# Designs tried in a protein design chat: miniprotein binders against q56419. Part 13

Target 1, 326 residues: q56419
Amino acid sequence: MEGRTLEEVQEEVFKRHGVLVPKKELEDLAKALEEAGLLLTEKVEARLKEEEEKLKRERPMRLAGLSYPEGEREARAFLEAFRASYPGEGEEARVLLMPHLEPSRVPEVYGAALAALEKTPPPERIYLVGVAHRPLKEKAAALPVPFQTPFGPALPDLPALQALDALLPFELFNTPLAFREEHSLELPLFFLKGRFPEARVLPLLVARRSPELGEALKVVLRDFPGLLVLAVDLSHVGPRFGDTPLTRTLAEEARRRDLGFLERLAEGEPEAALAFLGANPTRIDGVEVVASLLPLLRERKGKVLAHRLDLEAPTLSAVGAGTLVL

## First folded at step 11 (miniprotein)

Design u1
Fold by OpenDDE base, fold request of step 12:
Structure u1 (fold): chain B 326 residues (1-326), chain A 107 residues (1-107)
Amino acid sequence: as target 1 above (326 residues)
Amino acid sequence: TEEERRFEELFIEAWELLFLGYQSGNPEILRQAIELFKEALEIAKRTGDPEREAAVLASLALAYYELGDKEEARKYAREALRIAEEKGIEYVIWYAEELLFELERLG
């Protein structure tokens, strides 16, 4: 790479494709291809500009037909099947932690989330906080447009979003392209919209811990009450994430960290949950989200409804997922 | 040309799917990426562009690697390396060698 830093290339790839490539093998090739002019063309840039302009109006479905059905009838059947995969009953949630992993990998964990939603009175609005798997200009961002779903558009709560923006030291409405394909919002939103069709949504992404976000949201929630949803995954271990193939020892460590994290959150001790992870060697995805929302999680007690460490056998890698109600 | 335009469209879309599949953990998305790369590969072969051919082969190797198909990953990495060595495409040589090394390390 003549003259550009890895960070600059990542930023450029991100700005252009909105994808954080954490794996060395993927990053190395992407960078090499970009330098060769094969991934970033004038046509691609023009397309991205057009897509950015469209994102000022709506966020279309990206994963329809890939992760969930596009048709409403089929989508409803999909929801019922996922609910059926969890044999237990849920609890009323004021805060819901749920996964954003491919639903088919952890159906019972999503089923547990649906069970909790069944016991939750329909909220006026949902604060949906996902993980930015793409770089953001700021620590956090929002997209104040309708998100398409098989159940109709999830409409933004503009008054609440504006109130939040006014309390933040940075522009909340930044990096719209980061939302284009962000599954950490789209996948949870499918389930949320399916259960609460009339709820407004605040789609939020966190790239880096933002204490300001949690403090601002605490104030906004007073005037604009609603359900808070943390769409986060847990441990990421194995070759896909830079580790050796999954062993019993590695799996036990991942489970220990996942459950230890969730249990401390369930006790209303989010700072203890973060401290428990230390350097986060098993790469729990939700750390930056939790660190941003400390004021909203503190002293809230709840229950872990489900947990799974899902093995992807072909790659000998695993991802942790959990459902927690507070 | 129309063929070049089609190649670029397919190649970029395939990479977008590759990223999305990697991030979401959905292997079906990776399979779709592979299909688009294969179509792009046929265009590159037909147009006689060895750089594009080598680039697609390397991309296929990566996609299969992410899918967990080590045999196909090795196959495409070796083919990428062969073409790249013949034509002096340094970045593909480097990457294919690195990927093959990683595949050997993983068994």
Scores: ipSAE 0.696, ipTM 0.901, lowest interface PAE 0.8, mean pLDDT 91
Fold by ESMFold2, fold request of step 12:
Structure u1 (fold): chain B 326 residues (1-326), chain A 107 residues (1-107)
Amino acid sequence: as target 1 above (326 residues)
Amino acid sequence: TEEERRFEELFIEAWELLFLGYQSGNPEILRQAIELFKEALEIAKRTGDPEREAAVLASLALAYYELGDKEEARKYAREALRIAEEKGIEYVIWYAEELLFELERLG
C-alpha cells in the first residue's frame, strides 16, 4: 500500500462499501489480505461465480438463526413480540421509513413500523429501497428474484421491475453479488413479508444518489401503485465509526441531527432535510436514498413514530434508528 | 491438502461474517466470525503456515476490537506481531502495530 495517498485509500473504501464508510482498521486489513491472495483465491472466485448464478434464481436467507428465527412459527412469535415493544398506535403509510439496524437493538422502532403497517391497506407490491453495503456497478441496482423468508418467498414484481429498468439510463439488474448478504433489504423484508404475505416486492439498492431513479420510480408507481419503504439507518457516531469516544455532547448532536432530518421529511421538505445535514457530520445512513427519491417525498406530510439513538457500550459508539410515516 | 482447503473456507466465511456483523450492528454475528477464525487458527498451526497463522491472529484481533473486547484484541494482536516479526510478514507487522497503538489510545 506504500505510495498511495491517504485520500486515494479513503476513496477506494467509499467506492467498495457504498454509502457508509467502514472503519479504517477493518478495511486496511481486508485490503492487505486481498493483496496477499488470502481472500481472493481461484477457489473463492469459482465459489462467487456459482453464488452469482444462484442469485439469478433466488436470494436465500442469510440472517436466519442470527437476527431472526428460521422457522415460521417462531418467526411469527418474534414479529409479534416486536409489535408489543411499541405500545402506541401507528398511522397509515404511503411511504414508510424504517431501520435496517439489528432488530434486537431497537425493538420499539421496528414495533412502530409494524404499528404503521396495521393501519396500512395491504399493498399489491412493496418498493423496498435499501442502502448498498457492497459496491454496485451503477448508482442503483435491483435483483428480480424471490427473496426467501421464514414466511415463504417474497416474489418479485417483474412487470414493475421491467418497467423501471426500461426508464433508466443504465442496466438496473447489474450487481447480483451485492445482494447476497445485504441486510438493509433482508431485515426490513422479514417484517414486511410477515405483515403483507401476498405483496410482491421490488428489492432496490442505492449506492450513490440517482435523480434518474426517483423520476423513474414516480412514473412506475403511477402504473404500479404500492408501498414505498426507505430502509435506512440514521446517525453513526463514536469510535466504531471513526470518532472519539461517545460523549453526552456527541450523542445530543446525533439525536438533534436524526430528529431534525426526520421532522423535515415529515413536513414534506426532503431538500430541506438534506440541507439540514450539510456535510452529514453524524453519518446519517439514509442520505443517498432520500436524495435519490426526492420526487416521491416532496409535499408528503406525515409523522415520526419512533426514534432511538442506540448505545453500543463496549465500543463507546451509537447508531440512530427511526420510524417515519408519510 | 484437505486441511488447507478447510482453512480457506473457514477464513473466507469468517471474513464475510465479520463484515456482516459490523455493518448490521449485530455482535452475535461477530462472535460467530471469531469461532470460525479460531478453527482456522488451529489448522494454520497444524499445517505450519506462518503467514496464514499471522493473518488469522490479526483477523481475530480485529474481530475482538470491533466487538469492544480490548483485552482479547491486544492478546491476538501481540501474538500476530510476534509471529510476523519472526517470519518477516510486513503487512501483519504494520497492522498489528497500528491496532495496538489504537488500543492504547482508547485506553
Scores: ipSAE 0.506, ipTM 0.849, lowest interface PAE 2.6, mean pLDDT 89
Fold by ESMFold2, fold request of step 12:
Structure u1 (fold): chain B 326 residues (1-326), chain A 107 residues (1-107)
Amino acid sequence: as target 1 above (326 residues)
Amino acid sequence: TEEERRFEELFIEAWELLFLGYQSGNPEILRQAIELFKEALEIAKRTGDPEREAAVLASLALAYYELGDKEEARKYAREALRIAEEKGIEYVIWYAEELLFELERLG
């Protein structure tokens, strides 16, 4: 790292690890095994090339049988159980913020999202914006192919995706492999496709904040109206994320940061929401998405329907998740 | 060989699950990674490959650490260290010592 600027080091970290930098213990072993030739062999490289070519045609389910049922009947029952976990009513959404955390950990938060979708007229298309957990070649990316779900394929809105690509100063279709295992799209999509089976999808990832993406989306949404979904998690605190063990004080701070962030978004004040977080000491992972989408969030008022800071007792860590309608 | 190919399949898939479980916050995915690592460990033992055995043991220690199972994490880290010291596998020695230090800090 001798002779490098801070920006160059930060870019290298993002390119290798995505928006949420993995904790040191995971990074250290993965890097050592790669250097030893045990994780990135010639056979793995060949497999990845084959998978990249497949991803140019379709994106298979990765989490069926792990996070949600593979069969359609069981998947529909699963969806309804999540709705039942939230006894309240939703509100119509033009913009929906929902989590991508493992659904069984925050069932009422996903249930609140379903309640909002019940009040939302079926959109022609869904702009689904997740958080890249693998490096992208650019600040953002899309994958213009069908995403498989237990409810059938979620078809891409190709005209809208092409219009978006044409407005960006970089190629939007730039990193197919980053979508291969990307749960921040797959988990919310399960719920969205189950509720809106006819909607087309723009599956988008943000690795680093991109003002250009927000400006381009504002233009595209005028010609291609639809539902904007921010598929993001909130605070990440505790040893799993590089902190000391979770205390009541740290949990209270994480909850305060989560709710303060969401409430400022609900007032139509996304710049204030980002400023409220400062250096983001509780590692809310939604900040890069919100920072990218400022033009779409300004002056949109709404309501926080649900929030949970979910405790991981064995690791003394916690992750926040919320549901916001605008 | 067939066993070498099977080891690689298991080890790579287990690491993919480990990353996915960590990122998604799904402990059942981490447990599935552990099961694949245990299969890979048995192959490494049968083939007498100490670097692969030590690498899998270190990976198991990490997986249990991510799951919050300190006792299993310590067990596998100590076993990884023992083999790595005997066979001179320096990166495993340093990683296992780092992880054991972190586990001691957590009690």
Scores: ipSAE 0.550, ipTM 0.855, lowest interface PAE 2.2, mean pLDDT 89
Fold by OpenDDE base, fold request of step 12:
Structure u1 (fold): chain B 326 residues (1-326), chain A 107 residues (1-107)
Amino acid sequence: as target 1 above (326 residues)
Amino acid sequence: TEEERRFEELFIEAWELLFLGYQSGNPEILRQAIELFKEALEIAKRTGDPEREAAVLASLALAYYELGDKEEARKYAREALRIAEEKGIEYVIWYAEELLFELERLG
């Protein structure tokens, strides 16, 4: 295998296909197959170019029929069922932290988000900040096109997106292919669009902490007020994520990290929340998003509405999810 | 050829689903990936392309591994390894051995 480091191949595969494969086994094979010319063929490149051109017009649903119903009627019933899974009442949200994990794994956590949305006046726009599970050219990105949902298209707020772009030191509208299959936007957007059908959306992805994003958004929010949504998961522990099988000790540590993180955010101390995680040994997903949005999270008091560490029994792994209102 | 084109389409789509299933945590997506890989495998067998066959077998092993089906993962990894050793496909040998080692570590 001539002179490219495994890291360089990973970066290339990930840059082209946008899939950050955190797991060694998945990454190693993907890289090997790419090097063998089986994953990145000329045909694949042509297809990707075509898809990129399509993404200039709209972002189609990728998870319809897989994670949520495609039909509007069924989708509404789905929303109601998820809301029903949370027995509590919500609170008005100015900032909502919610999961992007497969909804069926943590229904009550999504239910808590819906409960909060019920107490929230319909916003003019939603700033939806997800996690880039694919590489971005810049620290953050936006896709300024309609996102398809069972409830109709979520339309972009172009004026607000343009205002944001103008305040950033980098091009905001980068890496459109990273949005193609990004579930961290699609899954929360389903619930948001279902609750607020008339709201415009700013679909944002964060790959790496961008303090500039938070500062820019703080300015933009003055002229373009709206609901801020952080679509993030919490701890990822077990064999799927490089750990030993889930034990009581590992689960307790994951819960401690998740709740400690959320509680500090609820107290309006996002820097303390980040500091509490340190090296982030349980791999809380939302760290880079929170680190990017510090100016918007400071001094805001709120409430943790729900938390779950969901066990995936076949893999003896678990993922944390939470709902926080500020 | 048409078969080669179909193989490539299936194999790429299966990998896209594999990534999506892994990232989203939806096992049904992984099952769909497996179905496409199985179709790709049949094509590779018919065309007599041992590299493609070994690659699909390794991919199936990984997909089953991600689903938590260690038995099927081992089965496909061993088959991938066998073909790869017979034909001198080094990267599949390496990966299949690595995956088998991990599967043994997990019990």
Scores: ipSAE 0.711, ipTM 0.908, lowest interface PAE 0.8, mean pLDDT 91

Design u1
Fold by ESMFold2, fold request of step 12:
Structure u1 (fold): chain B 326 residues (1-326), chain A 107 residues (1-107)
Amino acid sequence: as target 1 above (326 residues)
Amino acid sequence: TEEERRFEELFIEAWELLFLGYQSGNPEILRQAIELFKEALEIAKRTGDPEREAAVLASLALAYYELGDKEEARKYAREALRIAEEKGIEYVIWYAEELLFELERLG
């Protein structure tokens, strides 16, 4: 490469493949409607400013009645039905990788996460690290407010969040609106809060890899021990994601990439897991989170409990989801 | 103008659901977006606003395309195109043609 360091080339490759971006057809129409004054009006801008101020106090449920039940009794039954979808036993997790894909599509993968949580001593706090689906002002962000769930509010661990913010070279509390619709936190949180109702939460988003985040978290975890959760999905293949229609060959490649990535993580080799993906041709979306958290993943051995590459027959596309305990 | 305010609310809410359904991989959220778009479409028809009508039809075509319902996506894209060509709504013409091209590529 002409004048480029290995790190620069790796960063360029990783940026292209670390976060799922909206499909071109969706972005093109949205932009055209904004230019026509039909989507981003002065009223919408004012509303978003008001919502941003409200998000400084709490984060309400966005997916209740859509992805999970709103009522507590129904939500507990829903959670137990997911556990039943995975007939196996879990393993104790010090680090848990679980999906953020719509739960009804991969019930046994979420069930495997619940099985792991059954074997896990209740933590004082959960470091919940999701994938930002809206732009952040910095590489990562947190929102230090209660997140509402059917099981009651998930309270923020304010001392741990402040300690983390103090160690970073950027303001951690930087993009409240990005949390408004962020399903990569809300969907896993439903399961985590349901099993650990007393745990406090550090709700974290990664947009771009941040080695500084991983180093800071390593320090914070020494003083504020807890459960680390990587809330990430795996391969995204097919026309929904810019590919040709799903074939048996493409599906097998996606499964191989998913499992190879998870297996290398399970061996305590996160750098090897990232290197295995190369240009990330099946768009595993966990890559930026793993790359940020290397100091917390190295030499931690564990087990892949579940994996599914879930077929979307109407769109000829698929999304991979997995459960890994370390 | 009560109908026009209701249209704006429905259309914006439907687009928020469309993004969320796409990103979360939840087809039921996409179907909810479609129901809001259909309500907005009825308002656009009642108020006789061809740009709003064409915009909603294009949005419905996109929502059905994201669901993988090619028949409904083509139906709404063609209707959006007819109105947009009649009234000179260039961005809808362009979008509907691109979406119809993509739908034919997929079979």
Scores: ipSAE 0.399, ipTM 0.832, lowest interface PAE 3.0, mean pLDDT 88
Fold by OpenDDE base, look of step 11:
Structure u1 (fold): chain B 326 residues (1-326), chain A 107 residues (1-107)
Amino acid sequence: as target 1 above (326 residues)
Amino acid sequence: TEEERRFEELFIEAWELLFLGYQSGNPEILRQAIELFKEALEIAKRTGDPEREAAVLASLALAYYELGDKEEARKYAREALRIAEEKGIEYVIWYAEELLFELERLG
């Protein structure tokens, strides 16, 4: 492709496939394959169009049978087991920060989220804000359709979504394909729907920091109160993410940054949390989400319930996860 | 052809799973991607398309690399490189060489 940087192609591949290919190798190959017409054929486009049309009606489960059980009975047992993995008690949440990492990697962190939800009165609606691992047409997006779960469909709050859209300077309902496989929504939603079966959901993705989103949500929350959930991971370190194999020093730095970030959020100082990360050398996933939601996080005090830096032994890489209540 | 269509379907789905597995951190998803790539590989071999074959081999190498299986990653990267060099598939040559270099660096 004449004149496009590898980064631009990666971004495009990422946009099309909804995958942050953080690894240069993955990105390079994906780009090369796309350029060769192997990943972006007319047939692929047609299929994507069909899938996009389906997403106008519902978002099917993508990770059922992979990350969580498909059957309701098994799914309930799954929830109970995860709750049991966290020995502590939760606190009432108005804002919940929880991970979107593969649940089996950080069960106690999800357990902590469940513990918090146990202490939380059932909300009418849940604002579920995930991380776009695929490019979005705009800084943020929403998908106003039912999301399938083992506990039944999570129904969208259309009035609240419409109110939000009306306050944003861009079209909120953009890039439906970005939602198709977005685990940052699907995995947290499993736990949320299991705990609050009657809650409506606003599934939101953030690709880039949008101060407008936070301001708009602050207004919308006045008329449409609900639980705000930030579905974000923390540090990503090791070879899978461009670092050397995990060392004690690298792990300590990752933990320091994760906990420093979370503690500052717990103190009601989200700007300080962002400033603390600086250039974000350990690649905390949730930065853009937090940056977008500053108006909703300011002056809210809370508690860090759990944190884990989970080692992926085969790749000597690690991902941070945490649960924070505000 | 039907085989070409099937190849494309498998290859795209495998890449989707590769990305999903990478992002979610679920190795089982990567294993599923690998299975689809293997099926795609067999089709590419049957159809006699060296570019598709090399592309799948490179993809398999990457999938195994992401899974942390360096031995299989090296195996498939070398095979990808071999075919790509024979047929002048430059982008696969480049990628396979880079991956092999990375695999050597990691030990």
Scores: ipSAE 0.465, ipTM 0.784, lowest interface PAE 1.2, mean pLDDT 89

